# VHH binders against Thiamine-monophosphate kinase (thiL), part 4

Target 1, 333 residues: Thiamine-monophosphate kinase (thiL), of Prochlorococcus marinus (q7vei9)
Amino acid sequence: MLKEENTQEILHDLGEQEILNRLRKYMDYGQIDDDTALIKSYKKELIINTDMLVEDVHFSEITTNPNHIGWKAVATNLSDLACSGLEEVIGITVGLSAPSSTPWSWVDGVYTGIKAALNKFGGKLLGGDCSNGKQKTLCITALGTKGPLNLHRSNARPGDYLITSGPHGLSRLGLSLLLSDPITKSINVPNLLKEHAIKAHQEPQPPIKALQTLLKCKPYAMPWNAAATDSSDGLLEAIESLCRSSNCTAVVDHKNLPKHADWPSGKQWNDWCLEGGEDFELVVSLPPNWAKAWLKAMPCTKAIGRMKEGPAKAMWSNGETIQKAMDTKFEHF

## First folded at step 1 (VHH)

Design b7 (framework vhh_vobarilizumab_d1)
Fold by ESMFold2-Fast, scan of step 1:
Structure b7 (fold): chain B 333 residues (1-333), chain A 119 residues (1-119)
Amino acid sequence: as target 1 above (333 residues)
Amino acid sequence: EVQLVESGGGLVQPGGSLRLSCAASGFTVSRNYMAWYRQAPGKGRELVAGIYSGGSTSYADSVKGRFTISRDNAKNTLYLQMNSLRPEDTAVYYCTAYPLSWGKTFDYWGQGTLVTVSS
């Protein structure tokens, strides 16, 4: 007789010592204790990034399962390092807090996703801690070596090409599909676009390959300096941040918006491309010779506009200021 | 300084109706994705209904046809009209501005308002 069990092994029943023993099995060689790790001495500059991710604030199981949460936590941290000129991922540390009623399967899923991302992009799981808390929380610190490329938002110059490493809006479409948004039901979204959009939202890819190609395409006589930022807050915000930091005007061409091949037509879909967020692509300002080399070497890149002298703002090629249709970011200061 | 204050919960008999309100301050309701979540005792939070910046709406299958999400932009207030209430709708209802950006979110939650569907 087959009898299915609906009970789950929860953290309370395992206890602290058993939880730590299970987590240690995910750790790579070089961990000294639960809270320390031995790192090889590097004769290179190091870059570090820390993100704190809180349940129902930064992630929700409605749109991402535990494997996706772990993958995304690593991938987004590595995206930040890529925008700072990452050469090699050294590793990460994970601080985990969760209610004692949390299933072990949730923790196991998150660490499975973390390891999958590290296996794809590089780096070791160096260590972490686990504590009881009212809400699930992940604190991820990522460490990498800095390569020769100096990427600063303030490096944009009049005459530069404005280029993105890939299409924008996919994560926003994926979110809407996962939430069963009526907007997505009003059109027939092709199955391939649905798959790409959902994957973009749940399993973003840090732009490491784009960065590697960018540095390989640098003309010999050019300084190792360029302007770049990520598009986590949306493409328009990324462009505006380059403008503010470099005190230049960006001129964007409507027909050159970086859209997926099957992307729907219309103002709403252009707005999602500009403001959707969570695409984690490089948005780069480059001198013409370097820009042309990168565009030729990497067909997924797209020139979307140019930088010119003027006030720190983004404009359409017709001279109008690009107006925000969405507000996905709130200023606190 | 950003605050969400829910109101309108209470005790109602099966088949009854309630209208929940969420008063927002420190940000603009019409410019953000807003949603209602609920949490029954011993369960996690679940999405009930959402409204996008452009005005389109989404609903959980369990509430489709019974609940309606709306907003009054002039009052900067989000609403949830709940009709044909069932005992399984008993929960604390939360208003939130849903995060659209990972790691750069300004997601805010109110304190919640209790809805009890019982005789």
Scores: ipSAE 0.005, ipTM 0.310, lowest interface PAE 9.9, mean pLDDT 82

Design b8 (framework vhh_vobarilizumab_d1)
Fold by ESMFold2-Fast, scan of step 1:
Structure b8 (fold): chain B 333 residues (1-333), chain A 120 residues (1-120)
Amino acid sequence: as target 1 above (333 residues)
Amino acid sequence: EVQLVESGGGLVQPGGSLRLSCAASGFTFSKYAMAWYRQAPGKGRELVAGIWSGGSTSYADSVKGRFTISRDNAKNTLYLQMNSLRPEDTAVYYCAAGRYIYSTQEYKYWGQGTLVTVSS
């Protein structure tokens, strides 16, 4: 009979002081010598956002490892800041709660992912803590400076182009591939699409580059006003949100849905493009001259439709209302 | 092909108990969130209880403290233990398997349902 070796350090065995000492190595020097982080005074407006990510609600360890979870927590928060006209990430604070039985390797992985995202998108880790809790939870507060672009959902106007910064449905497909969903086995998914879909689900990119190119390509005579939102809840919800806030109708071209080049054909796959969620692309309403400039400056952008005068709703170009497939009541006949 | 087969429904007196089972096949059960929904006569389908792949559970306020959802990944089976049953619990109960989408679970695969009638 061999003695079982427990080589895995868990939070209970480390204790609070050792956990804090280990988290200290992720902090920026000078930020850890006091109870609070010191932030340089800025002459620009500041924007702040807090997101809570809860295990099995907002993330799953079945489809994302700890590094992905930490990356995703930062990326999704920064996506919200980008839709508010983010110029520069100042930094974040992290509140982590986990069961005392959680391995240190899990916490270490999460913080590694957090630092990787900050290294790519900017900002300092200003503070972090770890507390005992029944369910794994990350609470991230992000702080940034606001640039010159005034992004409000209410800024959409009749005549605007409706544009997305990239393809939609990839994260939904990636999730299904990672779960070995029978739906994905019913088709031959090309290797490139498979790679892009899995990466989109596990390592979302906040649309900071899209936002930077949007403001850089603005025509000189155009005001610094546009309508934008992200597509975290799906493309259709993003479009409808712009319609509700601007009291305008969106007319979407079915043939111009923002699909990956190898995206499957059919209603099911169009529904995933419209409603899949977690793509974190910008959905923007722009005057024609600015729209054309952005489409030229950033080839991954796509014009998917136009805004027009009318009720706050999304319609197909044939005049029919776009129906939510995932919002339909399930009934037996 | 994905199949969800419910069993355990029937007629029970108020205050009684029933245990529903859902046998799943055609997918990797342990990777999916599972839920019980119900549809009462003349009403829409409502969520009763959910259990995520990691074991976390949620309950509708109307059943909290009376119903318990559980899963057996080795047997590919979902359970609902229903205690202190009331006439308003009368409904067809459906097993559902779902995927993680943003802050909510979407339930795409459905069983055919099992009838629970609570009457004296």
Scores: ipSAE 0.011, ipTM 0.389, lowest interface PAE 9.3, mean pLDDT 84

Design b9 (framework vhh_vobarilizumab_d1)
Fold by ESMFold2-Fast, scan of step 1:
Structure b9 (fold): chain B 333 residues (1-333), chain A 118 residues (1-118)
Amino acid sequence: as target 1 above (333 residues)
Amino acid sequence: EVQLVESGGGLVQPGGSLRLSCAASGFTFSSYGMAWYRQAPGKGRELVAGIYRGGSTSYADSVKGRFTISRDNAKNTLYLQMNSLRPEDTAVYYCAAFHPYTYGLDYWGQGTLVTVSS
């Protein structure tokens, strides 16, 4: 085929002023203020989070198009806010860095994805910048209001139910399917599982609806306290994070791992359910009455285990420590 | 069939140098990040160095300034240049492949022994 890449508008050829003018069309702030966003006063506590997505670490054009990258940047940040008790998204700011040889269509696609996610989950695009850099990088800062739930990883207590808002491992499987990884050829992946896995990887959903249902299910007599974290670094890491912050042992039932209905059987696939990243589900430790109410109100939630008195570790119900398939992960260096 | 095959290990005196190679096959090498791990006798495996698809690198503090990781995508080969070797660098060195979004390691080699001894 004929290559048309040399006819693409690239950032170098557009120049700084034209790039800024094109980005302005995505912004929700008025023409009065070009460099800063004005945020109206709120009488609620505010929560803020910053995440950075770096090419070759967090995203790749091989598995995600620019729209997916922009969506994912927002969804990742909103997942962090959700595990902190988010009530309403106020808005985000975007710092984008890319080589001057980057096509405008890439930047346009990213911002289209960002706006699509904000349209679905709430919030305004309050500001954005574009700078020259050697690798593509997105820095999203999100601001929201805090609801009545006091969600802290340190709030887990012995006797609590350990619950996840949805299945785990789908994003990991989706990634391998998009890469045509040889390991996926060792099994016949059903079409529905394939579709769910690819969508989970490319278009993750922050657990905002799960959080809203959790809030509505709180029994009257219980305090507005619970332990929660998201599973962006994998289910096992999420569980271990709750254990470390609360100084409790998590006891997980092997039979209750939160697997998709068509999930393959075997150690490799259980490892992907436990350690595959980027599912962005809510992992919660709850008192029994609240746990039972949430499980009833939201059938996609699953009780996977219990918290008990003990050292900060995750254990199987047979008493053995849950071992990682790898000794070290790159997210920690 | 996925394979990672390490080579270049052996005996070397303290202060010496070795270059390890890892030949990869059965997957799209250029789409993966690569890493070197090591396991000393009686110890768990530890990360030595990583290199991402775009060529950016990361090193354990114990080897910074002494070891250099590099890759050749045309040859599907990963390298580790080890300089100023110390007895505590004695270990089996493992090649591993990871995808940027999984935060885990998908594939491992069988290892190559490096012994630093006078």
Scores: ipSAE 0.000, ipTM 0.169, lowest interface PAE 12.4, mean pLDDT 83

Design c1 (framework vhh_vobarilizumab_d1)
Fold by ESMFold2-Fast, scan of step 1:
Structure c1 (fold): chain B 333 residues (1-333), chain A 118 residues (1-118)
Amino acid sequence: as target 1 above (333 residues)
Amino acid sequence: EVQLVESGGGLVQPGGSLRLSCAASGFTFSSYEMAWYRQAPGKGRELVAGIYSGGSTSYADSVKGRFTISRDNAKNTLYLQMNSLRPEDTAVYYCAAYWGDTSLYEYWGQGTLVTVSS
C-alpha cells in the first residue's frame, strides 16, 4: 500500500461526525458514542500519566511517519508508568489536534500506530477527541494498575548494583542515520545495527518486560523497594538522578557501558551511549542478591556499576568524575 | 540453556554452493530476529544477512543476489543459502539471535568454517 492513496481527503472536507465515525474501528463498542469510558473497580492502586507530543517540538515528520508518531506517543507514556511500578495497562485516552488541511491518512496512520502499541503492551483505547488546531499535537493520558514494587529514585543504597535493562545510544544513532548526519556517514554501520537503531528511534518500546522480570525474580526475603528511573534524558542523567535522590556516589567502569554488540569504538560513541537519550530503558539500583537474579533471568540487562557512600555524583572506576560531553540542555531556534 | 548450533560449513570450489543451518534451542525462536555474521582471518565480524521475526530480510551489499536467508519457525532453524561462492567468502560463519525488544540481547553460536578454494 502507498501512503498517498487517500491524501485527497482532508479533515475540513470530512467534518467532525465523519472523522469520529472513521475512528470507531480503533475503539471498543460504545467508547466513542458515550464520550466516557466505563472502567470497572480495581482492588489495586491506579497510576496515571499525561504526555503531550507537539509537532516540531517533540516529533518531526522528517524522521517519523504517522504510524511512528502514534506508536511513540503511547510507548513514551507507558515508559513513565513502567518506572512507577506498572502491573497492567488499563488503557489510554487520546486528544488529537491538527490543522483542518491535514490529510485523513495522517490521522488514520497515527491511530494505526496507537493501536499497534496497545496490542503489543496491553490496554484499550478508552476514548479520544479530535479538534482543529494550528499545530499537530497529541495528548495521551494512560491509566494502569500499580504492582507491589515501590520504585523511587531515593531507594538506592551503598553496595547496590547499578543495572540497565538494555543497550543505550541506539535511538541517538537512529536519529543521526535518518538525518543523514555526516558523523554516521564517516563510519561503516553494520546493516542490522542500522535497522535496530532506526527502529529504536521510530518505535521505542517501554521497558514493561524488563519490569515484569524484575518483579518476578525478587528474592522472597527482600522488601518490595528498589530504585529505578527512565533513561529518556540519557543514561548519565538517569544515573545522576539516582545519585541526587539517594545521596550516593555511582561508580561506573568504561568496560561495562551498555553498548550494542556492534557499537562503534571510541570516545564519541561512548558519549552517545551515555548521553544520547530516548532509549527508554530502566536504570535500576538493586541489592546484590536481587541484582544477580535479574541479570540471570534477563540476559539483555547489564551491570554497569555500583553505588557507594559519597557525594551525589557519578564517577568512573578510576576516580574521575564523569563529565558531560554533549550540550543537550540548551534549546536553540 | 540458550543454544545456537551452526552446521553445513566446509570446503567448496569457487562458483559452488553451500547451505548453512542454525539449530536454535532454549528460547522462543519465532519471537527473535536472526542473523548470519562472518569473520575472516584478521578481520572483524561482519553482518552477512538478517531476517526479522516478521520475515523481512536485509543483506550486505557484497552478498546481495548470491545469498538467501530464511527461517523455519516450526523447526527452530535458520538457513543461509550461499550461491556463486568466491574466495573472499572464506570465513567462520556465526548464527546470532536478537531479542525483539529495544533492550536487544545477542546470542551467538560457536561458528562454522566455510573455505572457498580449489
Scores: ipSAE 0.000, ipTM 0.150, lowest interface PAE 12.2, mean pLDDT 83

Design c2 (framework vhh_vobarilizumab_d1)
Fold by ESMFold2-Fast, scan of step 1:
Structure c2 (fold): chain B 333 residues (1-333), chain A 119 residues (1-119)
Amino acid sequence: as target 1 above (333 residues)
Amino acid sequence: EVQLVESGGGLVQPGGSLRLSCAASGFTFSDYAMAWYRQAPGKGRELVAGIYSGGSTSYADSVKGRFTISRDNAKNTLYLQMNSLRPEDTAVYYCARDFYGSWEPLDYWGQGTLVTVSS
């Protein structure tokens, strides 16, 4: 019985030209050697966003495989575009930096995840660059067309319903499960909740379907204006940012927190729902007619409160200010 | 092109058994969590049982110990073995794919299969 040698290819041994040749299979344009991509003229407003994912800051090999890292890089960037009124994804560019000792399989996995996300949500891989760096870093620039909806945090008005596109806290629970956190071992987490939480952390979904449904529900003759933000930094921060930008008070009911059906009971778990972060859901302030239409059309949405005249703060329905109970470890500066 | 086709429902006496099947097509079945939901007359849809891509399972308290969910990835088929059936188990049963990020499935599900438990 003869065994072949089982050796991993690393970036140093491949060199720049071979790496670029291998990445060519992911590109939608055959112009990678030109460092540029041509984009069709749209005669529409364009929206653009750049996000950077850094190893041990935004992702960890312990909690996410390379495919998940690539997926997450695209999905989180597209979530930002969705909160700006995205109509169509044009495409992305990818800047990748990694130590020369990095296996090719890691780079291949990341691009596989990138391509999977684009195949699901739309857009082309327009181009990219690769460089040697001490720490793995992925920089995504995404380009899309802006639709008719004008989404600005400052558009929130007294009398509006405060609505989330989906449940909150899943990504935080998923992270703790993946790290084998003793907190999650103190309770019996149902298997479906466990899978949903892990998937939410590893494979976030940009709220594109939520946005499309919101557009379809706009009442006739109502202005194409609404208030929205994403909840990447946590639900409470999203609510507070709407309050600050609109100079309104948000009133939230404890009973209406947007929890998964199997979510554990107790203050700690309510805190994770409010402040966990990385849920990438749409948090929207809408006039009553539009709000009711969206809630009816999309079962995963939930009305969590109302906007009122008052100082820029979030309050419980009992009149107390909602207090932060967790560290803001999702802040960058 | 995602299709889920339920079968195996019918009329059964209290205490009897039925096995439901769901034939999946249009996606890589083995990559997805799958679940069974039911809807009784005048009620909303409720989760009955779920199964992970890795084979781990979860059950509603009302069916725990009586129902068994399983999957055959080679056949792209989901099963629900229902034992010790009760009149309150009467419902249309639906299979569903991938409940990630939602309290309700966002993917299409089929017409369902009717289970009637009656003397």
Scores: ipSAE 0.000, ipTM 0.144, lowest interface PAE 17.1, mean pLDDT 82

Design c3 (framework vhh_vobarilizumab_d1)
Fold by ESMFold2-Fast, scan of step 1:
Structure c3 (fold): chain B 333 residues (1-333), chain A 118 residues (1-118)
Amino acid sequence: as target 1 above (333 residues)
Amino acid sequence: EVQLVESGGGLVQPGGSLRLSCAASGFTVSSNYMAWYRQAPGKGRELVAGISSGGSTSYADSVKGRFTISRDNAKNTLYLQMNSLRPEDTAVYYCAAETLYFGQWDYWGQGTLVTVSS
């Protein structure tokens, strides 16, 4: 039935079959007509990951609208695949749960965001379901092919360069701006930095381009092994994770922190860079020849330190341990 | 292949005007954050003006009210209209694009020289 632009529809009134019929416009041909998606056989190893976004836990209507939620759900999952050596995104499945009083426009917005992310990063919408639930939740399962690069946190070695694929702290600044945090009102944040920070929080970018450039830069004679992790829980936690898994010490210089070009100076802003979280960049430990090639090929990468023999911890170049100033690690249980 | 090519620089007298152009290939200007930077002799690069994918603009205090950043989506080109030019505006002007990664500009042009002198 033709809907007037000022008429609102809620999920209860549409019913399950009509909801699925409307989702068909987002699906690749044939995918929603059956209970299962058909995937053509691949001659490569496959990687799969499932991530869940829960209202008031992972997102809120104050900081993210429906299209941001859909984008973020895809981007977060693809970031996990990237740190596992992703070659190509095959596609995703979507499990959506929402109260029956939810407007169709909210569901439509979420799928618009999902489609936008897939259009940018690759992959097909292989299938989806919508169920009644007390709290809005979005569950994405993503499938991709694994490339030749073996990325394991345990592959870091003394002498390696510690490199990040991009700047850190933007998502934390964006969150504070969206919440009208007094700390952001005390400084004059340039409008372009505000927009970058807000976009980083609402529309994170999985480091797929960084990963592709990293493998293209591998020296010919070198093994297809490197150490990497993502920085979703913050840069410091990412560094410490590499240290724990490889039993090495990371040495970082304050001057080498991966800051946005217009980032403010001072301890508070260094703390947000180190611990802000939700930046979804690769943090990589590489031998010097591969590191230098990647830094040259991709200017957005930054060498932030070196790995050395020693206890599993992160320290400043002056020998002091890097202390946590923020409780930024998100606990699921 | 992603490429940014600046043009429109030159010698101009104080109080004059110039329009810089940045022709983009291999990506879409309207879908990306774009900026103009400048580098004066002996100094680091300075942000002059920026425009978001949504069309919001920002300017350095030293150029606000004199310079205007804009884009032509049909021509896939970024512009910087510079009015009331001053000797201190003398610099190499660079076009920059942010496509996949925030904070650091992914792509830079080769630069175009602007000289403001009598």
Scores: ipSAE 0.000, ipTM 0.222, lowest interface PAE 15.1, mean pLDDT 82

Design c4 (framework vhh_vobarilizumab_d1)
Fold by ESMFold2-Fast, scan of step 1:
Structure c4 (fold): chain B 333 residues (1-333), chain A 119 residues (1-119)
Amino acid sequence: as target 1 above (333 residues)
Amino acid sequence: EVQLVESGGGLVQPGGSLRLSCAASGFTFDSYAMAWYRQAPGKGRELVAGITSGGSTSYADSVKGRFTISRDNAKNTLYLQMNSLRPEDTAVYYCATYQGFWDSHYDYWGQGTLVTVSS
């Protein structure tokens, strides 16, 4: 039984020096020491992002094991880099804070998940530490090279197609399934949809391949400019963010909402698609010729609407403003 | 390098049983959801069974009650126990990391193992 091995070995008993020695095995060759990393020269512009994940705010051990937490921390950060035109992941640094009563197995699990994501998406673990704190917290800083595509939220233009790289609402459904929400018991959720939803919540995929396909299918005569954002805060918020930054109106067709094939029908499920969050798909405003090429090259993409001249808001094709239906108690400031 | 190596396929009579194995290397096996897919002649690949990193399982309707997916994280090995086999189960069976149908391009595939159910 492996569950009994080292389960009572806690951070307090190991001490800071031993914790650092154990973390060293996760570091890639060339690390100067545990507190600093040497980054070799690159001939390209660099992009950097920092995200902080806090227990019971951004993750819960009720719904995600330590390996999932580490994976998700990397995937979330790389999603932000992808929306800025990422070409290659250079690496990450990890700041981990946890109570001194935390088992080493928890820390080991988190770093195992971090390495699994880096093995999948690229990059080196450049540095990591562990400090005493009252609440479990992960701070990931990711560094990558910028490719030729100039992705800014402000690049959306009237006439553009509004496209998403994949379906929305799965992470929200997965969360509810993991929490045994009575709502999910009131419908017959197919087992494959259930597993897709749980996986989407626990092991999100940053839209790096979607971005590479978008680059590959650009029409020759078009400039290297497009508008994009990720949908980490929900599809509706992603659309509204593009509208605010570009000073345009988004017109969404209700029949073209980006739902999984087996997605339930009804207003509640449409609301989860629009506002569920943590789907980490690429939401793009794109000129027609490039849009058509991307839709053809990548069948998982979907045109959900168009951009037009008007105030910074999202509206349905019938002319009504898209209303927020889900209430969030989540506040950053 | 990520590698998935399937074994255990073969010829079996209708009503018989087979156990497939998949040896995984080059990634943190216990952190990934895993799946068995199959491809019959002239058809696309279909998901047969999935198992999450935590051990939760799912099955295609055609195999429920007959097939059992399991994993041994200590050995980096995925299994598929196939009982009450039917001619319709004849296919090449593939081991893969489970990404979901909308993003199957991220899934890593093994070389496959042939299962033939015939009298």
Scores: ipSAE 0.000, ipTM 0.153, lowest interface PAE 15.8, mean pLDDT 82

Design d1 (framework vhh_vobarilizumab_d1)
Fold by ESMFold2-Fast, scan of step 1:
Structure d1 (fold): chain B 333 residues (1-333), chain A 121 residues (1-121)
Amino acid sequence: as target 1 above (333 residues)
Amino acid sequence: EVQLVESGGGLVQPGGSLRLSCAASGFTFSSYAMAWYRQAPGKGRELVAGIYSGGSTSYADSVKGRFTISRDNAKNTLYLQMNSLRPEDTAVYYCAAEVEYTGWSYTYDYWGQGTLVTVSS
């Protein structure tokens, strides 16, 4: 009877009550009779973010297993909180929609990934629910406390250093490696770069430690204000968004592109560094004394340029406008 | 202040073995990713092997199966066991350390002064 021994549990056969009973094992709070999670009073300001991950739009079975999907859902939300001045993760709520034919092992894997991310970055699973849907979808709401640092895209000033918290392009390379893209087969990708790129795509790290170090480096007499954004839509878009919001020109030196040590040489690979997306690093504009302190305290940061008075655009140090080479524009309708 | 001091280099015959050591001081060694780089005459620096604070390792294709990276957190020491050495392995070997803030920056903040390995042809 090997067929009976190999029968996979699916959501339809478990039913709503059993699914909820299994999900409760992931919750940090006790039994809740209502759909409401109780959060203890905080003396700090709170920040909240909601993101949605949709099957075949934001994730696929080919490039990510269920654990990776759950990790990425949390990490993406926490990256948004980090660029808003996060101090502490309070927790998250999870809305899951999936076809009734979905294996329980898929749901279990997703929640395992969610808990792994929370264990690393902080926060509790405050609530979760599951509903029937034609397409797999994760809706994560994350709640955190706001620290003293006031991060707004409009805070960039002429004279500021433009700094990234880490390298760019790794997630794009990882995606191509996972899809067996002919482009990656045309070059010999070193094993360490391959491992870092795949991990960057599957298990992004929100820049929480980068933010904590940035805050600790603030000169005493300086206002608690800085300009920051994340680079989820690509480094160039992040730079341009700071320029638009602050009405300043960013001047980037081509030699200062934030590349992995083993990154391939050439225009195509520089384009992936600038426009690849899903790197989830901080892109920050800081006055010189604060910038120098952060660069010294956190060696993974890199100064890539300076802000100057001028129109809202990004340009190379030679005076030419930085032009988009990749189609990074996606319209949601 | 941070210091990384390499030792164990020298002259060996092809097919021989060497064990490199890197003694670290001035930082919390157990919290850092560590790596070995090398630079051959007339070439740029290249990564040989890396080890994360958690113990996970990675190797350059040219050395995989021949070299083994390891760490001893109690002694604040990084090691590279080099077996089946080839003339192409002749280089100055550098110890490097990186704070694991974002996990994948790969930017090493501290470097040793290097130790010379010469494989006779």
Scores: ipSAE 0.000, ipTM 0.131, lowest interface PAE 15.6, mean pLDDT 82

